# VHH binders against F-box protein At4g00755, part 2

Target 1, 377 residues: F-box protein At4g00755, of Arabidopsis thaliana (Mouse-ear cress) (q8lg03)
Amino acid sequence: MDFVNNLDTDTSLSILSCLDDPSDIVRASAVSRSWRQFVVKYSLSKNLCLKLFHQLSNVDHIIETSNDRNGESSEAGSSSLMDTRLLEKEHRAFALLARGCMSSPIESCIADAIRASSTDNYPVESILNTLEKRDRIGRTPSYWSSTGQHKTTVPESLLYKLIGDLCLITEVSIHPFQAYFQRGHPIYSSHYVRFRLGHEKDNSPHYNNSQDKKGEPGKSSIESNYVWTYTSQEFSMAQENRLQSFQLPEPVLCIGGYLLVEFLGRVQTQEMDGQYYICVSHVKVEGRSLAKSFRVENVDDNGKFGLKVLSYNDPKKMEEMDAEAGQDMDAEAGQSQLRNLEQLLNLLHRHPLDVVDYVWPDESDDEYAESEDEAEP

## First folded at step 4 (VHH; from z1 with S100P L105T P106T)

Design d11
Fold by ESMFold2 at other seeds, look of step 6:
Structure d11 (fold): chain B 377 residues (1-377), chain A 119 residues (1-119)
Amino acid sequence: as target 1 above (377 residues)
Amino acid sequence: QVQLVESGGGLVQPGGSLRLSCAASGFTFSSYAMNWVRQPPGKGLEWVSGISWSGGSTTYADSVEGRFTIIRDNDKKMVYLQMTSLKTEDTAVYYCARYPDYWGTTHYEGQGTQVTVSS
């Protein structure tokens, strides 16, 4: 019962090319040996993934771990056998990617807060506060604050590391902060928000982990250390004290694991000094993580990279196996507790303080990078 | 080159109406939010209204809310400001503008169009 062998190649390609769901092509490859061989021979899983996620065009090759060896060999004499093995390797990797993009649960994808473009009262009002969905810890306010600016046009940004090298991002949510302790209870939102997804220019293992300082104010340009492969449209942000959700027009595959949130257009002045601020109590990023299945290895200075397959296990089955092994079922709560402890330690560094003259920051974190918009064709 | 060209200003009596237009070129218009900003005589620039990239969300300064309407047409690369119930305090040069992003050093705005509300 093998109808693929009875159809010409163009008819079979036309039928399979009508599949728009990556998981359907994975299921088609399991129907029979003839269908699988056809899907592999014509790279149908790879081509569908590239159609859906153009960012994958920078994948140069597939890297497999030796722990998943089940029949691979090296031969001295045949390039056609090597080509067949290459196509099978690509099929396995892209079939896994398609399965992960469709079947992995929607979850929060932020692993760490890395840096803000500016921070008032560092470290108390740092980017770390945005990781939790509250605007206070006990009696102490919890939010990130930019430094003040007299111009409304000075933007701000927040940089986050995602939980894996491949994450399919669907939604970013931002809660602007209402200063309930100031006269008039102002809300320090921005006119617009924009999202960028990308990777760090230096992908050395020594630099891919959390930094030893989070939210440190500085004059370093974020642009010089990161490459942004996706930039969203500019979404309107309301001056409202609520979590505001920004669904991306299409899910976006983030390769390399970094998110930049840009705030454009300052709205609210602080009455005391007449300067404009942007303040945020929470940032949340939702998507499907492929962290347990894939890692990115950069082997090429042109931005092409290797896609390393860590495991071919079903992502849903792997999560089930972790739960059965007695792993902490509440890993999000444990990570949140650690972040709370880090925030409390930062507060203890700031409070209680011996009386000392506090001086407003003399330096504005008013950093600029030139960029030009692309011209319409 | 990014270009924003405003038009439609003029002299109008209090309570009157005007429609301002802005033609955009040199960038992917449908990816950017657009704003109207004004400079009253002897004063600095003040934000008037903004519209999201899709046109699905609009915002207004308190002083113009209910009187002004911002509209965009992504196919024609146009943004408009429909002004009604004009007051003498609305007298200003009006600019169509795009905020700089974090990486940019420029605040894109046109040459402006004069609106004068005078009895």
Scores: ipSAE 0.515, ipTM 0.854, lowest interface PAE 2.7, mean pLDDT 77
Fold by ESMFold2 at other seeds, look of step 10:
Structure d11 (fold): chain B 377 residues (1-377), chain A 119 residues (1-119)
Amino acid sequence: as target 1 above (377 residues)
Amino acid sequence: QVQLVESGGGLVQPGGSLRLSCAASGFTFSSYAMNWVRQPPGKGLEWVSGISWSGGSTTYADSVEGRFTIIRDNDKKMVYLQMTSLKTEDTAVYYCARYPDYWGTTHYEGQGTQVTVSS
């Protein structure tokens, strides 16, 4: 007999509302069938994910493949049965998302280099070279170069596609290029770097943009075709020939799978023409990819989309525990209740008993674009 | 509207010290790197120093390294330039600046503050 079955609903909600870590909600749902059903009924997994990652507020619905569902009926039923099906589907999807955000391995997340804002000597010095770790292949230098500018304030950017539609990004690394073949061996770094994460505006399965060519310059195409839901602070770059790593202050969930790297403040002129350049030999982004578990589909005009679950497979699968104490003897029934309560108390003692209201992260309202309608001189 | 207001300039003898201030408004100050730029008499602008969004990283032009210190206070939305061991070649109008964020080429700087190093 599960002693949790006899707890008052308000007491149970108060206890479980103290859980603010996705792993704790997963653990609570595994304690007993009663706790799992409670987590599902009150959408605790969904609400925690929404609290941690505001971009998930744009998820309109969950899409499952029929061969990967865990017991959900696809048949239409009564309105009460349909509500139960929806809550169970949402729980499965958001519980999987929470597990992936905590337990997926850290890996390189760039799938492809898409466009630079400018490229000198296209295609030889294109963004594609930044996927290569080495600054030379045989005798040939390997780097991206901007075009030259007489002003230090003209920024540059590099656009990349990530390996999946959902990636939890933690770190971006950039290797400025040192022109070892030029007198003085100059380093063409920038003063600052900034990162944006987001999605393509025409984010449909049949998107066909014949104007978007990989590795070609396209500043106006970048502005018109992408929506940036996260913009980082401006990090300082060193004028040093090394891979420089920029840890994001908090991990960021990228929905839609695009990264923009912006370079701010030109530092180094080329002696031959006196113009400022930015040159980069390598870009790497690291995070936890959820690409094997999820895809983003059916973006509508309001920016809402479907979250498609590709697979519920998890290498840490375990047998569902029977949360009810089986066939207790009279002398041992009280001890079983105490052990179940002890498990719950151990979960609660890992977090302070502060009351946490369900609140969306509120810092996103202060992160928005500056005006872009001023013309270049 | 982005506004940067510099102050603290003046006349100082060689070897002296001076502290410049810049008050920022109209943007989320703690998200942006800040810079000092100067214009010597009859010359173009030159970059002097920069500081990351958090204040954890600072950079300096070779001509001022070891003599100037850039500091920021995100609560007060201020950036400072502490100058010591001043030389006559440091004479310039000093500007507080933020680099443009967008594909436009706008340069955000204030009116400047005059620093004159002279006997």
Scores: ipSAE 0.462, ipTM 0.819, lowest interface PAE 2.7, mean pLDDT 75
Fold by ESMFold2 at other seeds, look of step 9:
Order: structure tokens, then sequence, then C-alpha cells
Structure d11 (fold): chain B 377 residues (1-377), chain A 119 residues (1-119)
């Protein structure tokens, strides 16, 4: 099987550049032991994930719940053996991640409303009301309100916790509040909205300022405690009483599980005091949650983090390993194997296996379970 | 010589059950994913279900998910398709199939077994 080890990086990148569907790589590893070894050796699952979500370059290490007891695996032996074990662990984790990005259902991803930059009549008009779809409960209005401002340039923000440390976000929806109880029934939206995704700066419970606060949310607390690794374009908001949906240009992988919604440009004054307000009745975030499979551990000052795998598919009885005769990987041999890969990818589009085995025993490539002279046509 | 031999087809009433079997020989069975495909009367081949070489992953066409189950037994070199809640549109010749591997081995299909669902 020496030729499998000799394929160059340019061939692997060429293969990846032709893929429209990440699941094709995952499916290839399920087809045969030889395809799995190819995918693992050239890190095709990892490189695909990095191509799609550059933030994953910040993964420092992978922690497997059953196989990685907080760094015990770091004592691995020789460089050659350690490289193989590392490649297999990376394959399992990134194959699971790639599959999750394609197969998890689209769902609402907000777990909790954390803080607003300001709140009028706290707690009655707080961010918690934005989790409710209705703009009233009985006769009581249900919305968040900023405090008033005389200048249109003072922004406001709402901070939310997502349902998991790793969520692929596709769309944010916002319902501005229409004050049906005020003369003229004004709508207190903003001119623009912008979204940020990121993580808490300090994951220690004792250092987290959220543990020490007793009262109203503050703007300085949000700025000092969070790191935003993604910031969207500004989206125009309509002055309309409806749920307005803002599709992100591409799905964004949120690492660390926090969303900040920023409201930019005040539009509507309240007649009574002449001040500008921003009021929102509902916020919804849709995407694919990977919370059942992953969590993010120990984000450091450089933004590096541990990717913890919580669960794979149920374990299965391991299959006997068999390796067919090897072939040298010169230029002509490499072109032949590329044609075989192209044939396989075409077949996979016809036969859509969309999962990969996540567990592979560390076996010698020289071992055989049984022998029968195989007559291939 | 590679051989795939299907069996277990027959005539069944709507809502009934059948279990198809495929006996494999002439190759290292445990190194290959296996599939079921079918050909309804007057139509082309339709993919039904697949199972990875390890048996750790299964997939199903939308039309059969929840009703059909693919299983493999590497010791006996067998793959099975358990079919329940059968419908008249499940009437077809069913074939088991082997995917090619990295070495460029050929895709193989068996001779097929007829499943007829009628009242």
Amino acid sequence: as target 1 above (377 residues)
Amino acid sequence: QVQLVESGGGLVQPGGSLRLSCAASGFTFSSYAMNWVRQPPGKGLEWVSGISWSGGSTTYADSVEGRFTIIRDNDKKMVYLQMTSLKTEDTAVYYCARYPDYWGTTHYEGQGTQVTVSS
C-alpha cells in the first residue's frame, strides 16, 4: 500500500476543488477500507472543513470523550505512529463535523437571552421578551425597548446564547415592535442591523463577570467579556410590523456559542419626549446545531481552542482488514488513481451513502484476517 | 469469480413483509460497501439502500426509509434487506450490488430476485 502514502498535496487539493458537496468525501470513506485510508492520509475531511470554515484553523487539539482523557493521549510514541494516530483522530472529528453541517436539521438556535446594551423600564421591557413570538401576552405588551436618545447615531445591541458551542448559522430574523398603544402606531425599528458571532473571553466560572452581576445589563460588560470572530454586513431594516429575515451570504460556523445583534441608526422618535427608541418584539436565529456532537474547550488568548467530540454513531463490530497489492505512484499511476476516484464519485452520486465510520482500529497494514485467492474481472 | 446471489423474493399482500438475502463470494466481502437497487416494471434502476464496508453506516432512499432495513453479516458474507409495510410501488426486481474500490475493481450486481406486491 506504499503508493497511497506517496500522493502529493496538489492532487488532494485538486480533488477538493471539484467538490460541491462535502458529503462526497465522507461517503468515499464508507465505500471501502482503501478509500478510507486515502481520505485519512491526505486529511481530506479536515482540509474540506478548513476550506469551508477558516475559523477551524484555530482548533489546537481534538479531545475524544472515550479516547482522550484531558491530554493523556499526548504521550504517544514514535513520530510515524503519532502521525497516524493524529491523522485518524482528525479524520473522525472533521468527518463528523462535515456530516453535521450537511445533515442536521435547520432549527432555532437561541438558548437564552443574556443582555441588552440598554433597557427602558427594566425589567418589564427587557431582552427576555424577544424570545416570545407574540407582541403581547394578554393585555401586556411583550417587547424589548432601548432607552431614549436624542442622537440617531447611538447604537443598541442584544446578546444571546446559542444552543451549542458549535452552530452553523444561516439566517437571523427580527420583528420590530409597533407601539399599537401610541398615537399613530409608530414602529421603532432601526435603519440597519448587523450580526456578530463569537465566544466568551474567560471560560472560568470565577472570572466570568456574568457571575458577579446582579442588575441591569451594561454596554461595557458586553465589550469587555466577548470576542467577535465574525461580523456580518449591515442589513437594511424596513419600518414594517413583520418578521424580517436576513440570510447570511454564506453559512457561518459560530465557535463558542454567542450572538450579538446590533441595531444601527435610530429612526422613530416618541412624541412625548422627542427621543429616539429602538424596540423589538422577536429575534429568531436559524441554523444547524452541532451541540449533540461537539463542544468548544479552553479558548486561549490567541483564539486557539480544543474541539471536544461528545458522541459518534453507535460502535459496531470491527471489520477484518484486507489490503490489495500496491502500486507505485508515478505520474501515470497517479492519473489512473484519479480516474478511479472520479468513477467512485460518479457512483456515489447514484448511491448516496452519506455517512462515514468514525471508529477505526489502529491496525498494521501488513495484517490479514483470512485468505482466498480473489479473482477480479 | 465474484458472485452475488439474491433470494427471498415472492408474492406478498400490501402491508406485508419480506426479507431478501444476498450471498457474496469470490472477493473480500468485509472490505466493500453493499447496496440494494431495484428495477420496477417498465422503469430504470432505482437505488434502495446501502451499508458501509464496516457496517457502521446505513442509508435509505426516501421512499423506503422507516420501512426497510439493510443488515450485513460479515462472518456469513451475507447482506439482507428487511422490508415491511410493503406497497404496490415496491414491486420490482431487487439486486444487491458492490461498489468499486480505490484499486478500480468493477461494480457488480447479482441476477436479482422478484418482489411482487399485489392484492
Scores: ipSAE 0.014, ipTM 0.586, lowest interface PAE 7.5, mean pLDDT 75

Design d11
Fold by ESMFold2, look of step 7:
Structure d11 (fold): chain B 377 residues (1-377), chain A 119 residues (1-119)
Amino acid sequence: as target 1 above (377 residues)
Amino acid sequence: QVQLVESGGGLVQPGGSLRLSCAASGFTFSSYAMNWVRQPPGKGLEWVSGISWSGGSTTYADSVEGRFTIIRDNDKKMVYLQMTSLKTEDTAVYYCARYPDYWGTTHYEGQGTQVTVSS
C-alpha cells in the first residue's frame, strides 16, 4: 500500500534515523499506518527524546493511569504480543513528551521557595519574599538577605521547587535589591549567578531544613539531599536595580523539579557594620511545564524512575498518532500521489521549514517568541 | 588540580600601559566567570574586574573603569587585563581568580604578578 512496506528494514531505518526533529518523526508517523508501525517498532520517538534530553536515559518504565474498565491482567503465552504492547506504550509516552517539550506554552515554573543558604533577620528577610515581584509592599521592603560577611568570596544560594516533575526550563530572571531606605541607595547584587536543576535524592531522616546559620560555615544539607543533573555556566550580574534575564544556552529538561540559584561574589557593604551582603527582591523561572501530562515516580538509588502518564489529552489542535487521528492533511482524499520514498524524502528535505511549520506552527517559540531586554524598565 | 598563572607585570611610569595575562588549567574554563583582584601595599584584596563565562559581559571597579579592559579567550584558556593610563594608586600584586561556588569555599587564585607604577 505504501512504500515503507516495499523497502528492506536497513534502508528504511537508515532513512528515518536521519530525522532529528520531532516534527519530522510526527510527519513520518502520519504518512501511513506502515510508517507509524515502523516508528513504533524501532522506537524512533523514544530515541529522539533521548538524543534531545539525556536525562531521560534514567526512565526505567512507563506507567499509564489505570482508568481501564476492568484492570485486566496481561498473562499471555505470546511474548511477541507483549513486546508489541510495550513498544506502543513507549511510543505514546515519548511522542507526548516530545510534543510537550516543543509546543507547550511558556509559563512561570516556580511553585515554592524552599530554603536559602543563609538569611539575615529570619524570617522577615527570607527567600519567600523573592516570589513577590515588587521590592516593597506599601512601606514594607520585600527582599531576601544573606547574612553579612567580611570576605567578598563567600557564596549564597536559594532553593526552589518547580510546578511539576518535568519542566523544560529556558530562562531564569533575578532582580537584585536596592536598599532605597539606606544612605547612598546601595545595590546588593552579586558578581555572578549560576543555576542548577535536579531532584531530591532520598528522604533522609537527618535532613536539616534550617538555613545555614551564622557561625556554622560549610554546614549544608543541600548537597547531601539533592542531585543536580544540570549546572549552568556562571552569568555576570549587573549591579542595577532591574529584573535581569538569563537565557540558558539551550532549554534544559528538569526531572524531579528543583532549582538552585547560586550567587557568587559579593559587591556591596552595608554602612552600619561594614559587611558584604547579597539581597534579592525577585526570582522568576520560565519554561514549558509537562505537569499536566507526566509525573515522576519511584526514583531508586540508581537514579532510575517510572514515567507516569497522567493524560494523553493535549490541546485539541494536535492528536496522538497511534489513534490514527488526522492532522492538517486529509490522509484518505488528498494523498494518492505521495506513495513512494523518493516523493516523501523530497517533501521532508526539500521543504523542511514547511514540514516543521505544518506540524508545530501554532505553539512554536519561533512563531511567538518575545525577546526581553537584558534589563526590564 | 585548578591552576591559574599570571604574568605580564612590571615597572611602568604613570600614564603608561601594561597587559596582564592569566593561563588557566584543571577545570572547564568556558563554564566559569573570571576575575582580576589586586592587593595594594599594606591593604587587603580589592576586586578589579570580572568577565562572564562567554565573555559577553564585563564589569569593572569604579577606580579602573574606562582605563582597564578585561578580555578572555576560551579556546586558549586565557584571561587578560589591558591596563592604560596607569596611576600610582594602581601599584599592587594582581591576581587572576575564580570565585568559589556554594559547596566549595575555595577561592582560586594564582601566585600573582607585581605591577609597580612610579616615576
Scores: ipSAE 0.341, ipTM 0.775, lowest interface PAE 4.4, mean pLDDT 75
Fold by ESMFold2 at other seeds, look of step 7:
Structure d11 (fold): chain B 377 residues (1-377), chain A 119 residues (1-119)
Amino acid sequence: as target 1 above (377 residues)
Amino acid sequence: QVQLVESGGGLVQPGGSLRLSCAASGFTFSSYAMNWVRQPPGKGLEWVSGISWSGGSTTYADSVEGRFTIIRDNDKKMVYLQMTSLKTEDTAVYYCARYPDYWGTTHYEGQGTQVTVSS
């Protein structure tokens, strides 16, 4: 009754290549051991990831932690066994990546503020103030300010480090600052905002957490130290004292973990000097950080990089385990895999009962890895 | 090469209407916000109106709010400025424009189209 066992290879590949959805790949791999072997052998999880995010074609190799192979023994150098292990490694990594991109929680993704293109009254009015949603630091209003400009067309930018090297970004929110202590209570927004995502250049002096001061103007050119692989459309900003949210047209996979926010077109002058300023009280970035599962290593000049797997544990399952005081470590791996599968299917907005009945796989250590999508009838 | 070509200007009486057009080429038009700016006789450039990349948000200078309407057509790569209730103060050369980004040093604008509001 096994669909894959009853068809020739070409027909099976044609049918399985029509699977475009992580839940369909999970369902296929859970039907039988033969279906899982077919999904692994023909790299269906890797191919799904490449269809979803073309940047993943730049994965040059996959690195696992040296001891996360769950009792892998030294083998006599069998070439066919090593090929099988390589395909299983790819399957595990790309299946985990697809899950992370589709079901990790949407959270705030800024780890640190790095630099502004200019800062008035440095360091008091620096980019660091944008990290917290607060009105004041002591008696001082909390905001970043650009320097003044006589021309409306001089842009400004803010540079942030994201939580992790691999993040799926969905939304950026910006709160322009209203100077409630000035006549007319002016709002120092810009006409437009634009977002760029990318990575630090390997030869950058700042790559190794250098001594650069955050928010200090004129230290180094952002252009010379970063590569921007995504640039958004230009969104209109309102002259309004509120958090304004800018949804990206499609979620964007950021490899390397840097965000640049550009402000285009100055609107508001300060009465005292007649110069145009841009001032921001808060910046928020929402997305799905894969930092608990992955790290990006050594992005080269062609954009190729190593994908290091830190943990095959489901991030949602790990958070649930950490929250429980009296954790039971006796739970069977098969029952844990079934619970994760139901969780994933529910998060993919499918009907909860649109899951075929499963029998979880045998007791092999590789098949009890948390990311295994196996079942036996 | 980025090109912006304005047209539709002319002589009109106070209270009249005109529609300005801007044809864009040489860049991914649907990714950029677009603006109209104007230069009255003997004065510097002043911003008139802007429209977001999708056309979902429009903004106007106070002096033209309620009288001018900015429209874009991403399929035709066109920006329009529909002007009504024109005043002699609206006399200017009108330019279609893109603001420079942080990397860009070039403020793109066309050659302009003259609008003259006179009895």
Scores: ipSAE 0.495, ipTM 0.845, lowest interface PAE 2.9, mean pLDDT 76

## First folded at step 7 (VHH; from d11 with Y108S)

Design k2
Fold by ESMFold2, look of step 8:
Structure k2 (fold): chain B 377 residues (1-377), chain A 119 residues (1-119)
Amino acid sequence: as target 1 above (377 residues)
Amino acid sequence: QVQLVESGGGLVQPGGSLRLSCAASGFTFSSYAMNWVRQPPGKGLEWVSGISWSGGSTTYADSVEGRFTIIRDNDKKMVYLQMTSLKTEDTAVYYCARYPDYWGTTHSEGQGTQVTVSS
């Protein structure tokens, strides 16, 4: 058994327990070459990401868009060089992911409206209308409607595709529809709403077309074709004609790019037929998309997948920088240095400058840091 | 090699003014955000002020806002901290620091300059 690795793991865990911002590990690597080597050697960026987003435990390999893929050799003679290159690759990917979770702009994350569990008057009152903010375009109402039900306990759902395979979701907003053209101006909200995030099952039917068919309520292919890795609490909906925002208790990393909105408990009947309906004029999903940086590939039967890195935003930063470094901190000295660094990073983290002002260094002025590049606050 | 050299510290009476300077070399200065941090006697580091790479955005700790002004000159590769209405609580070693950038660029700071505010 490797007792040295166990001790190094305990040091890594002590650092992780003190961090509120996953990008702080990247900042630690910026203060000295010794700290960078430590962060890479002990997989601190990867381990922090796994602590914060358990869905990432299903990543089993990293795929880079690189000219070096066919140039990587597996020589039998030196496992330390192969370990170093694998650890560097993981560090780059997870450090990019951590930065993306903090630095990507908050935006609408819906790419497409896929299916509803039911649709009245198909295709006029389909899920596609929920992408429009307005509840009418000219004189034409814009909303999705379920079919009618005599029971209040029959749920409804709306399925959306997100803008990328990795999205950090923070908030979902629902605008119930008020039928301004019906006597009494009824609001067809549900009692509760619940959100699920996940991915398509392996060998699941592919539903690229968002067209829906009117049909009897019952099981849809939604539940049989998707794996939900996150399910929210039930949120109470108000019976009010306004956009209602539901902040997730913690930001959630969606792997695979699907959102299900479930409506629970019918409230309002239509006068003509006495049946309960649910109608929604708008659905908005906000979060940070990592679509420019990552894709998910080759999901297997166990839910394991490859994480493909599309861009690091500066191709010269993807090259190896220090294959011969390998300096290792003494455990006691490393603990003291980590505490001092944590204090400095906390100061700098609390007052970050605007992200748009950060740029890559000019190549002609790049540092050629050596093993003596240490920080002393 | 990255070098940050602070100067302009000294002894000043309460209510006085002082201007700190930081000369930068060994890196593309105009590509980096810059900060001032300080270490009061017997205390840990305290962030004071930051300025974006272009100078278009500045931020200040609550304790110095309205009294201190951070300024940069990208042509001369200089960062300044104009301090006014100095208080005895401002006594510290002041450090100029380069903010980390994306993907592992090392943090760098100078050796500091002493500011003492006393009667």
Scores: ipSAE 0.000, ipTM 0.256, lowest interface PAE 12.4, mean pLDDT 72
Fold by ESMFold2 at other seeds, look of step 8:
Structure k2 (fold): chain B 377 residues (1-377), chain A 119 residues (1-119)
Amino acid sequence: as target 1 above (377 residues)
Amino acid sequence: QVQLVESGGGLVQPGGSLRLSCAASGFTFSSYAMNWVRQPPGKGLEWVSGISWSGGSTTYADSVEGRFTIIRDNDKKMVYLQMTSLKTEDTAVYYCARYPDYWGTTHSEGQGTQVTVSS
């Protein structure tokens, strides 16, 4: 006989409520029918998920794409308190969410670059360039640049859409741009970087493509059209030409699928105009995507939304503990997204067809002129 | 393809004036900052002046500040360098360049224009 049947309800709740790992709740629900019934009746999987990820408090209903699994009203809950069908549906959804947060592979989570707070030489130096890990395409530099500022205190930001409405984010990586074509090869990083995760408000009334080219309209639209449910600490950024990784103190569940990267404190002036710039060649976001299992739908005026379950079948690769399989899946998913973005980037930028072995000199002025074989398009 | 055609160079005496022109084609000119760079005889390239895409911000190397003026006309797709109080040290081949192309591939694309300041 299960120990739950031998204890009063308050003692059983006290014992089970001490479980702080979603895996333990999932395992408890699989022990026996009476354990599962207890976990469902008292919403233990839902309550643990809410404790771990406060953003889930805005979920007000569960949507299953293939209708309710029960399909009929076999047993009604009490008219005053509970609906057994609702509790079963919630248990299935939150148990699946907990499994996904533990077992989904770590992958690159950026789907689209949306806008920057400012962009110098739009569209050539736009946020789209940050999606690729290279700092050049043939002879053309590949980076995002802010507009110039005389004051070091003017911040900048980059806005990205994630690959799914529900992503558990663990790490953001930034590669500042070194202007290899400028005297002294300056690095245009910021002193600090900060990350925000959240969702879009339902209305974007002030968006205008014409206004994005003036450097300030994008910043105003970003601040007015998004809700940030998480804001990180400020991380110190080094003035170094390398990918710099910033591990979040704890994984963060992003609901709604938007990331804002904020750059704080300008460091480097450009010799040409004496103004401070921030330039970035690559942004990478890593985490566990739940996009195959969940969508966020039906956002109402109070910010409440439905959690749509697409599938209750865990992918076979999430059942594997093999890091090699998880790495292969992450590479394939990341390669597909990068391929699509590469096509869009090529439409936006000039795409020179240069010889691969040509390089710009790092230290000699005359070397890069003599090795040049192709004209700019 | 990007094309930049410099003109207006010549022989001048010290203290003289000269106006260089750069005709741009093959790209959206009004979206780019533009520069003048120069190569003195037997020396590497040095940056001279820059102008923002709108023309609202201009900058100059210390050696030419107060003597040179960079101007752009987005309707005509032109950049100019008005040079006054010329010195023998200003003798160079002058190139115009699209930011960020200076120090790189674009100085070889145009022939540049020769400025020679000699008595």
Scores: ipSAE 0.000, ipTM 0.154, lowest interface PAE 15.4, mean pLDDT 71

